# Designs tried in a protein design chat: VHH binders against TBC1 domain family member whacked (wkd). Part 5

Target 1, 363 residues: TBC1 domain family member whacked (wkd), of Drosophila melanogaster (Fruit fly) (q9vgl8)
Amino acid sequence: MATAPRSLDTISLCSTVSSCPDRNGFYGGFQRTDKPKEPLSKAQIIAREKKWLYMIDNWSIYMSKNYKKIRDRCRKGIPKSVRPKAWFYLSGAYLLKKKNPNVYNELLEKPGNPTTIEEIKKDKHRQFPFHEMFLDEQKVGQIELFNVLKAYSIYNPKVGFCQAQAPIAAFLLMHLPAEDAFWVFVSVCDVYLQDYFIPGLEVIQNDAGILEGLLKKTCPPVYRHLQKHKVEPLLYMTDWFLCAMTRTLPWETLLRVWDCFLAEGIRVIFKVALVIIGASLSRHKVRKTCTGLCETLAVLRSPEEHIVEEEFIINNMMRLNLRVEDFQIEHTRQKARRAKQKAQQEAESSGSGNGHRRNMPTL
Short names: E, the ipSAE of ESMFold2; O, the ipSAE of ESMFold2 at other seeds; V2, 0.75 times the mean of E and O plus 0.25 times the DockQ between their complexes.

## First folded at step 1 (VHH)

Design n11 (framework vhh_7nfr_2)
Fold by ESMFold2-Fast, scan of step 1:
Structure n11 (fold): chain B 363 residues (1-363), chain A 122 residues (1-122)
Amino acid sequence: as target 1 above (363 residues)
Amino acid sequence: QVQLQESGGGLVQPGGSLRLSCAASGFTFSSYAMSWVRQAPGEGREWVSSITSGGGSTYYADSVKGRFTIARDNVKNTLYLLMDSLKSDDTAVYYCASYTPTLGVDYEFDYWGQGTQVTVSS
């Protein structure tokens, strides 16, 4: 059982990347934290824990009458001790589990689609290779990861398995027991990232357009730079969105972003993306060194350390002047644009002849 | 009960102008973004224009940009579409549309008016 980060590892004093884990269970990699900062006093942490436990005990009332309080507390960061339970409630997984008793175990008893099962087996080994739960194939985390992905592929056969789902499932298993992680995972895939993982890439293509439109509004010089060098959003934002930042952000930043993501949905991923893009390319000096597509992608795929720090991301995400209506209108506009482009492509592929005149060479 | 009622449609010559109105009731109009959507005979619904709740930002489909202007009056709870340089391709039933209040993410229109017919012909 390692459903939460190791609570007694406040700081790790390791001499090598593989000798001892950090406070979060990482032996190495970009998500390892060797010098954690704790800005909150013990008294402040306890006060926030009590507020969260009270809110969870009165969850239906807060959801119906005081959702703003839930949102605001998520933006401040959920205390590590209550985060797993908070995520279980925020995602609605507590209702899914209650309505579907024993379903997870029933799904695990089924054989599943043989092709999908082989794809899961092939991909699971690539998730968090430096984390104590997934460090080798003998770890319980690897078994539970296989189980969650297998169960989901049977639960939603329209999706089956998509490679991008594996890091999400692994991330949830670091915080929740397998059955609870499964129901949060179901909610994330079926609600938060609805239709992202079905063949055709329709949703992510539309969302690429939304991101582009929002970037044009929030940072026109960066938008123009990307257009000039033909840097299409799918080249840099696909992994950010499909994996919900799990392969992109340092650990503490990822936790803070997911606190917000489970409260506010996919709009949080858009806002984080806009902050990364804007901060990485807003300075003229940086744009001047990005002479083309490859140089620009290198910057976006490896942002400077300070840009992905938790307070920088969260504070700049909150400072974006974007309302829910900005996303609604951009969604409507991009959906219309994509439909028109698709209709045009289908008309062109038909090779229809000229119907206005007939010219017969035989006379 | 939420109600949206369009008016101002009619027959107009190519190059002419029309002003459409949509009267809203039963919800806090000033808190919602509003849109115009049209449907030509035998075709699907096409998004035309949207305006933010406070009127600070407007958006247009490429087919109408520069010819149509969307506006709103939050005191009168009324949405407008000013249509200039009308073309035969603008012939459609024009609908006023708004989003349902929801606790989650909702990117689809839920509240629709009855529509007003616009016919552009000689």
Scores: ipSAE 0.044, ipTM 0.593, lowest interface PAE 6.1, mean pLDDT 84

Design n12 (framework vhh_7nfr_2)
Fold by ESMFold2-Fast, scan of step 1:
Structure n12 (fold): chain B 363 residues (1-363), chain A 124 residues (1-124)
Amino acid sequence: as target 1 above (363 residues)
Amino acid sequence: QVQLQESGGGLVQPGGSLRLSCAASGFTFSDYAMSWVRQAPGEGREWVSSISSSGGSTYYADSVKGRFTIARDNVKNTLYLLMDSLKSDDTAVYYCAKGDEEYDALLSYYFDYWGQGTQVTVSS
């Protein structure tokens, strides 16, 4: 329903605070304490950087004739020094910016929708409040965040503003100057998360059904547990999908997931979700303690540290035996379900319809 | 013994901002959901916000939603409440509180300990 109130605004980012920012600009860390990981040798890092710079210099050729190489290198993790430029190219933002000179500045000069502007102002203070860019209302980061969200709301007025967009925009601003971040953000909202932010949550509801179908295939005992306790996917997966994991994962894991997400799209978010769900509830001992809806949601909303570790997520995501066809099958199934529900509703309103229904209210 | 020490309150103008802190000791802070509860002069206690033990989930009262942000630093054993766009109605003594279990705090049920509080006054 397009006029239904959003419930995603009940979910917010939590970060730790300390007196000094860490290497990534966070006071006290990001969402979860990052576990030290032994870095690649300096020689290996330099080699990967050179490979990425060469690919970027020859981007059109790689995209058209050797996309597999781009995908494989994203899966290995993009070197931190080249990640911003790589994301700018992977998202197609470099073409969007080139084709739209001065458009970002033109959008900033427009007043925008007053109601939308008010919504952005209310939400911006909730995004990474302990990151050095966003600590103070007068900090450049807070101004840039407002500007990116305002500009997008004018650029795509059918969407306007959705609270889930704010952590995405803030995350991109930690990696890219404002105008570049804006064009990556446009691509993420309009292409990667197409129609997710349109009022009514229709696309995310469809994708919740896809997630359930994929879970039935990949981890049947967990699927059965969720069905038994009426654990609807929107109660746990909405923030994961609408925010592209930006409120969910530890920093290093989030970077690795976005490296893959920008190369392979929303299927990466589905795979990460399946790993979190499956790993959290795969053990009978854990399911036995989850006697109902509330206990199960608590587990899904606070997965064990090892489950959201960089290597665990990436390796298990890659080990899922899910083909593009599996997503297409679930999409077709959900489309058929929606068509059937619409046909039944129309048949009943025309006076058609057989079947006995309990005359009790159904939630 | 469990101890909670709130700080960061003060006098602020409407539309202003404050950051409250709660220093926790005597228990494993990272194992417990934490909440902020306030009490206005002459009124009962009102739940404001809760945060899960991991920080992965946050909840807000409708009256503060979009204006307040709850956060925690499990390294410093400190709970925070960032208060933006303050209104006169936000004037209260603010207490941090821990639950016995995760859902006790998240559902605004009775808490096993509350600190001494910190006064927030929103006026000219």
Scores: ipSAE 0.000, ipTM 0.083, lowest interface PAE 21.5, mean pLDDT 81

Design n2 (framework vhh_7nfr_2; at its last look DockQ between E and O 0.01; V2 from the best seeds 0.00; counts 0 for: pae E 11.5 > 2, placed apart)
Fold by ESMFold2 at other seeds, look of step 15:
Structure n2 (fold): chain B 363 residues (1-363), chain A 122 residues (1-122)
Amino acid sequence: as target 1 above (363 residues)
Amino acid sequence: QVQLQESGGGLVQPGGSLRLSCAASGFTFSDYAMSWVRQAPGEGREWVSSISGSGDSTYYADSVKGRFTIARDNVKNTLYLLMDSLKSDDTAVYYCAKDLYEWELPDAFDIWGQGTQVTVSS
């Protein structure tokens, strides 16, 4: 039984809209939840909040002497009330803001590149269309989204604007005041997702190869199935990685993944992707229905609800037997492959006077 | 009404070259990533190459890297695939596909042309 690919335009048009937002601000869409949360006791919540506030008040000591405790507390989940401040510190944005007083406001005064401004205006309207902050062009969220994206495009002209950045900026504005969101956004784009958004998008192509190699190690039957049907990783992983899962995961899972991502880096995104791919295609019965490109993409883009629930994702991410060495091996393999292809391209270009000119990557 | 019309296929000997074209209408062509996808006899569809809406970014399946070049003309609303060093394994129906989204990198194919046959035989 084939499953059609998920459509972003169809999701927006087909989603039910409620007259009031859920507890996270959503009037509709797949990230809205109607289920009540079963909270920890008030005493437990207060205790966790106090531990986080103490850790934030002593941040440099914890970062230098006890990073393991920071990581472990992120893996347990950051209390909602503390999460914005915790993300501000985890990302290093606190230091960026301190070292760059008034820079955000100075960037807002600049006009920006007219072509980039038009791209931003087009893309900002499609971000979280059912969330209370972004429903209307007059909402403060839409204004702040434009400002953050414009400021970044001026701040880092090497990147300018990549449309995948808009969902990340919008997501951060749901949690943080505009200037704080800007500095977290700078850290995410320039450190966590380093070089992802440079025109040409070469780094995501390299990371697709790394993901494929890691899938071969962690889920061999799934890897073999995808190879058999020639389903390339770029076709299903691109949105996941470029947008840092912000358009992919249910809200509570997304928050938990970001708690880990800001503490541990891009390897968290790889691990979450491997869990989704492996769990979605691990059953032979499912693989039998995925005999072509479109059927396989549909399954991976609309994973079963239990696969993307927060405890499933977090627990299975932690159970993957992947070490820093495994990532380095794959990174080295992809670097060698790139160097070999570059040498072949240069040799062929020198010998092919009448041939078409091949595109060169932009870095 | 979105329409995609492929042309330029034919018979060619191994090592030969072809240029495929895809005429596009019914949408703002320059806003969307475009792709070539092929289907060999008795096989499923296989992604070949993609190009961003602006044309600044190009992507290729490993099987065609270095041999194929994707290009677009946003004035004529036409997508191209320049195929060099053709092999028997390249024999397939080649489809032009519009990406579902305005992303710069393709991740979904919602509209397809009718296809053009490419046959590589000695």
Scores: ipSAE 0.165, ipTM 0.661, lowest interface PAE 6.5, mean pLDDT 84
Fold by ESMFold2, look of step 2:
Structure n2 (fold): chain B 363 residues (1-363), chain A 122 residues (1-122)
Amino acid sequence: as target 1 above (363 residues)
Amino acid sequence: QVQLQESGGGLVQPGGSLRLSCAASGFTFSDYAMSWVRQAPGEGREWVSSISGSGDSTYYADSVKGRFTIARDNVKNTLYLLMDSLKSDDTAVYYCAKDLYEWELPDAFDIWGQGTQVTVSS
C-alpha cells in the first residue's frame, strides 16, 4: 500500500477530506470542487490573455480614458494566468509598492505588539485549513500569512489586527508573492473596506442598515419576512462583508466576484449579498418552512448551490443595476436615522420630555 | 394559486413594434418584482427585463436596452413589455415571471404558462 499524503494525518477532523487536492489546491471543505471548469477553448483563453496583457501594458491610458473597458473585461472574468497581475494593477498596489520600495521588509524586521502577535498566531492556523498552502505551521503559506498580518498591524496601528483580515490575507497569498500580496492587502483594507476594521466596527453597522434598505426595494416579501422574525442583518452579513466573501462563496464564484470587486468596489459585495438573500428566500415555499429566526438564518448561512454558482451570481448582480445614487440615498437615510436617535437620547437625558416614559424597576 | 397569462405576441417585420401583456392572479401583484424572459428555439432562457413591485425601478438586458420598455399596472394586475425596433434576434417565446430570481430556478416556468410567441420575419 502506498503512503498517503499529509492530509490523511488529519483525516479524523473531517470525514469529507480527500486524499488529493482539486485543481485549486483544496483537499476538502465547501470550496473544493472537481466539476468541469473550462467552457472556453484554448484559443479563446489565449485571445483574452492577450487583451489583458495589452491593457496592463497601457494601464494609465485605460484607467484615465477607457475605464469601462477594464470593468467590462473584469465582469467577463480574468484568465487564471493573468489574474494575479491584473489584481495587482486593479487594486493600485503596483503604485503603493513603487512608492514604498523597502517598507515591507522594514516592517518584517520590527517586533510588533506582543499581544497582537499572539492573536495573529492563533488565527492564522484557521485559514483555509484544507488548502495545500496552509495545512500546517511549517508550510510557507502560514509563515507568509503571519508576516503579512504582522507587517500590516505595524503599518496601520489604528487598526492593528482584526480576525476578519486573516482570510483576506490568506486568499491573496494563494495568488501573489508575499510583498505584492501585502500591498494588495493594504489597498483592500484601507481603501476598498475603508474603516471596516477600526475597533467598534461602526462602518459595518452602517452598511448593514444600507443593505436592509436596499433589500426592501429589491425584494419586499423577503424584507418583510426578515423583519417579522427579527433577523437583523448583522447576524448573517457581518462575515460576508468583513471577509470580502472569502469564507462564503465557492472558489470559482469568489474569484469572479473579486475580479469585479477590485474594479468596482464595495458595491459588488452589496449586490452579491442582495442576490444571495433574495434568491434564497424568494419562494414562498421556502419562507413557509422558515417559521422563526433560526430557520431563516440557517437558509441564509447555507445558500443552495445553484444560487452561488458563478453565472447566477455575476448575471444577477448585474441585473440589479444598482447605481451609486441608490447607495447614496440609503447612506443619507442611515445618517438621518442616527442623528434622530442621538437627538432623542439627548432630549431624554436633559429631561425635555418629548416622549417615551418607561418605569424603571426598583430593587 | 399563482397564474400568469402572456399575450400580445405575433408576426412582425424588422423594425416593427409589439406590446406584450401578462395578466397576473393568485398573489399580491404589487408586492413582487416581475420579469420578462425569452427563449429562442434550441436556446436557454434569456432574461429580458425586470421591474420592481412599486414600478419605480426598471432593469434591462444590454441586448434590449433603449428598444424595450417594461411597465406595470398595479390596479389591473398587469405587466407590459413594449418592444420597439424589433430585430430577427428577438424572435422567441416570451414568458412573464414572478420575482427577480425565481425564473432561473429549476422548473420555475412549468407552473406559469406557455408564453407568447414573437416572430420577427425575413
Scores: ipSAE 0.381, ipTM 0.776, lowest interface PAE 3.5, mean pLDDT 85
Fold by ESMFold2-Fast, scan of step 1:
Structure n2 (fold): chain B 363 residues (1-363), chain A 122 residues (1-122)
Amino acid sequence: as target 1 above (363 residues)
Amino acid sequence: QVQLQESGGGLVQPGGSLRLSCAASGFTFSDYAMSWVRQAPGEGREWVSSISGSGDSTYYADSVKGRFTIARDNVKNTLYLLMDSLKSDDTAVYYCAKDLYEWELPDAFDIWGQGTQVTVSS
């Protein structure tokens, strides 16, 4: 994925479009696959489907008493036939929908915030432009995307709309009917990526420190390289985290990562990020070509194809010796560091009195 | 054509303040996130700060947090960097950068200006 498209400008450079969609509905782009891999036999697929259907039929018991089985099955990959229903249950959207009958339709009848609606209208038709659902403004997918984003902006006015939400909503609509997609989207935004999309984007700034601490533990040579060249995590991690990898990973890898993400939460996004960073900069020869900030960012923003391959990502994510406790330790360290920095900034500001300077420009 | 023109640099004593400006033309300024990047003599480029197109979100490198403020005037198509409590380590050429994409947060730089020299010395 050396040339993975991230925006309209990058996508416009990819002029190759097929006359027919692939098995996943893509006419072109980096997520299109003409020769999909099938590592599992039909018998293995059927066996996994039966296990998932049984687990869903007994969902409350598995969630409360056997969560490890859910996690392990997600890590193996959810069968394509069961994935939409599994995601609906994994996210807790099935409970949200049950508790809120007709709420989605009621939200759609409301006018919403005019400024927020205009922001949504500008962004909706940029999502997955090579996918059969989103090829033009009149496609049902574009209408459904607008509806999901509008409904959410009214449902959670504290957030309203953040541009990073659009790829997530579009991705979910490729798998689920609009109302079901909406409730999964609510769960993703309000639980999995809690407070990520509020104006100011403060949570991702805090999580940048956590990622840096985890990188120091998991890949010290790469950590040192980033420190030496002052490569701040926000410069490469923001798109990965806010969009939950939907603009970053090839289609099959993205599906496998989301299987894990819905079971294990934001820690999966951290682990995938650590694998991409570590693998991209692990080789001394690559680090030698990265003489500064811009060269290092170019490598991180365009990871090699083998690094974003599904089995590479999943296997290396599993091989990271990171426990829930490791994330808690880094969160505690980052919170203490930020509190100390804030206290020092306040002390420095108050120590000189009113903070104005003789040679400070007034205009 | 997209153009970015930095100004406001100069010589200032430690503890002093400067205001940098970047005049933008050739694009719809309010649709793009903007960034400041600096390069000290003999060193690599360092990201300093970024601001979203609306101005609602701002980001700072740890080395400048609490001392620098990034701002924009979307009516005048101008980006600002307000620098307070300047240190000798802040000595660098400061560059204005436009993000590659209208909706992308501070992870891509499309256009680099000519730069403005800031020197902090006694």
Scores: ipSAE 0.192, ipTM 0.670, lowest interface PAE 6.4, mean pLDDT 84
ESMFold2 (binder alone), look of step 2: mean pLDDT 78; pTM 0.789
ESMFold2 at other seeds, look of step 2: ipSAE 0.117; ipTM 0.651
ESMFold2, look of step 15: ipSAE 0.000; ipTM 0.433
ESMFold2 (binder alone), look of step 15: mean pLDDT 80; pTM 0.809

Design n3 (framework vhh_7nfr_2)
Fold by ESMFold2-Fast, scan of step 1:
Structure n3 (fold): chain B 363 residues (1-363), chain A 122 residues (1-122)
Amino acid sequence: as target 1 above (363 residues)
Amino acid sequence: QVQLQESGGGLVQPGGSLRLSCAASGFTFDDYAMSWVRQAPGEGREWVSSINSGGGSTYYADSVKGRFTIARDNVKNTLYLLMDSLKSDDTAVYYCAKEYSSSWYDEGFDYWGQGTQVTVSS
């Protein structure tokens, strides 16, 4: 069962608990896919691992001259044994750590903003409660999660702490030692999800418009349905984007999406969102049962299990005929629309709107 | 090779009737829902009607409801659109479309036909 949970209660309703964690550390298979995929042979796994290790050893050459190869290998899925190192390199965290060898520890020694620290303390227990690392306040995972979020709040004080950051940090800590996870987290928040967590949610509001425009292009009947019933994008896409799918997708799907996300940026989150929306609402008989806002949101908040399966998401994401230029066109269109709206509001002495510009990933 | 071949279009007076046909080949016709989609000059594609694989459930756009009837013959692998009380606004190229049952794609359909022109004019 996959949902886009915002609270601990919602997460609990979608999970079962057992006494033994699975191979990924989850009790009861939380965020698991229901359909096992055919495993690669040991020879195939070793071959892919060797290709990744060679690529990492020659990282600067691949980044400058053959980024397409990095992208293509990410789309095939990174072998589990090399995934942490690959994510560390893909995010640029290896350079951030090299340039700042003791900064993480220095940030931890600082007291931080007391209001922000209290917010982090209240929120940390909501992240993956059924994972072995996070079951107890005294377990190392809870301490590491607090430390990463505290360090980041001091590192970037204009953001401080946003609750959506916690599941991202927790997810990274399942793959990386705390300091490495911190530098990947810095890259994710400051580069991939640039300005998303600044108070006011200005960037996500613009991106909601971009998503709507892309949906109009890729699935006009679904776009018309959402318009007819006044289903605003922020009602269904906010958790997907702010948490980079970490609260939405089953574990194996989430890993594959993040392999792509770290290579291609926010465009991947848009494509996954379009697949979820399209697959959930493309059939006329499903739309016919969604007579209003509440019925439509219920479908989007609880996509059918097959829609969030690993191969379904990846294959349909790749089949979307969307190029970098399509995102740039929609970004420009939404900026123009918001500027016009702001001018109208200022003429009426209301004076509020989004006027800032966001840089889109180039790949 | 998947092929969809539309026929039955033409020039008709307002209030007249036409019957469109779509001959399907290269796939198991009775496994797929089928649709009619139209495109008027200078406009985007508009979904008109859909019929499920067995023919028991039909759906219509509000603009054509009560005037058009979609039907299928799974023995002959043929889709039909019976168009009554035609209006000038019905002028368009009409395409036969196969629905994707297991994957999501642009518009949820695959258009393999060349289309058939319907012109409603005096």
Scores: ipSAE 0.000, ipTM 0.133, lowest interface PAE 15.6, mean pLDDT 79

Design n4 (framework vhh_7nfr_2)
Fold by ESMFold2-Fast, scan of step 1:
Structure n4 (fold): chain B 363 residues (1-363), chain A 122 residues (1-122)
Amino acid sequence: as target 1 above (363 residues)
Amino acid sequence: QVQLQESGGGLVQPGGSLRLSCAASGFTFSSYWMSWVRQAPGEGREWVSSISSGGSSTYYADSVKGRFTIARDNVKNTLYLLMDSLKSDDTAVYYCAREGDYFWSGYYEDYWGQGTQVTVSS
């Protein structure tokens, strides 16, 4: 049995709509917060809050001399009260904002590309339709979402607008005031997901190959199953990567994953993808029921609820036996494949352009 | 600390029914897949059925499909196996097992009960 829609252009319409919002502002949907599972004690929360505030007050020192502590604290989960400020610092947005006074407001005064603006207007209503910020066109959230996406399309005209950017911007606006959300969004699009949104899907195609290589190493029976049934990674992983899991994971899990993502970059998205794939298809009994492409995709696109639970994802991600070197090896293999393809194209026609550099193992 | 305790086994005639129960303690039962595995005299362990943590997905060995039903009660921390149309081939010790959180080794069951004997005969 499939659960609530979590991927592609499908939104969480199958959840019951409530008359009042939950503690995170949701009236329904797959991100509506269930009661906390095994919550930390009040004393533990306060202790972690104090550690984060101290770390932020000494941020440059921690970034230069004690990054491991930042990483380890992100992996434990950032306390809800300090998360917005922590994300603002982790992403480097605090520096971007400081170096660019009034730039956000200046971008909003510009008209922008008319075609791009109309594309943004059509897509803004597809983000978090059951969240109080985004329920109607007159809500502040809808206006702020339009403004962030418009400003970015002018800030980086090489990208303009890609539909996958909208859930990222909306997610950030649920945590940060519009200008701060904009600068975190700039960092996410330009650094963490560098070149993902450029027409042609070249980077995500390369990342699909990297994911296959990592899966072959970590889950050989699952890898063989996907190869046997010709289940290409772009059919299931594209939305996970382009949207940084914002349309895939329930709210509490998404927050924990983004805590790690902002500290460790795209490697986190790869690890989460491997957990979802492996957990969904690792059991021989489950694979036996997946007799072809359609059955396998159904399982991957609607993972069992337990698989996307906070502790399951984080614990399996942390215990995944992958080093930075494993990502470097797969990245090198993909560069070799691309070089071979370019050489073949140059022999028969005009060659493809050179690929942009990637932020694989980034802070 | 983790404990799984089966009950409900016994002697039954061919075509009869039995309901096995497994009481779980020492862990968050609602977070784990659970399975039933059986071992016939002189044979290795054979997987019978599995149920997802929330109960939404169930899986059965071909030999028991249509005859057995796996269920769970996450409030009572109890796993069930309803066995209908029992055959002599179903004679075995039935074990309740927890499927572990960590699947990277390809080994799913991390804790087992002591087993309950099911004998299908006159």
Scores: ipSAE 0.065, ipTM 0.531, lowest interface PAE 4.8, mean pLDDT 84

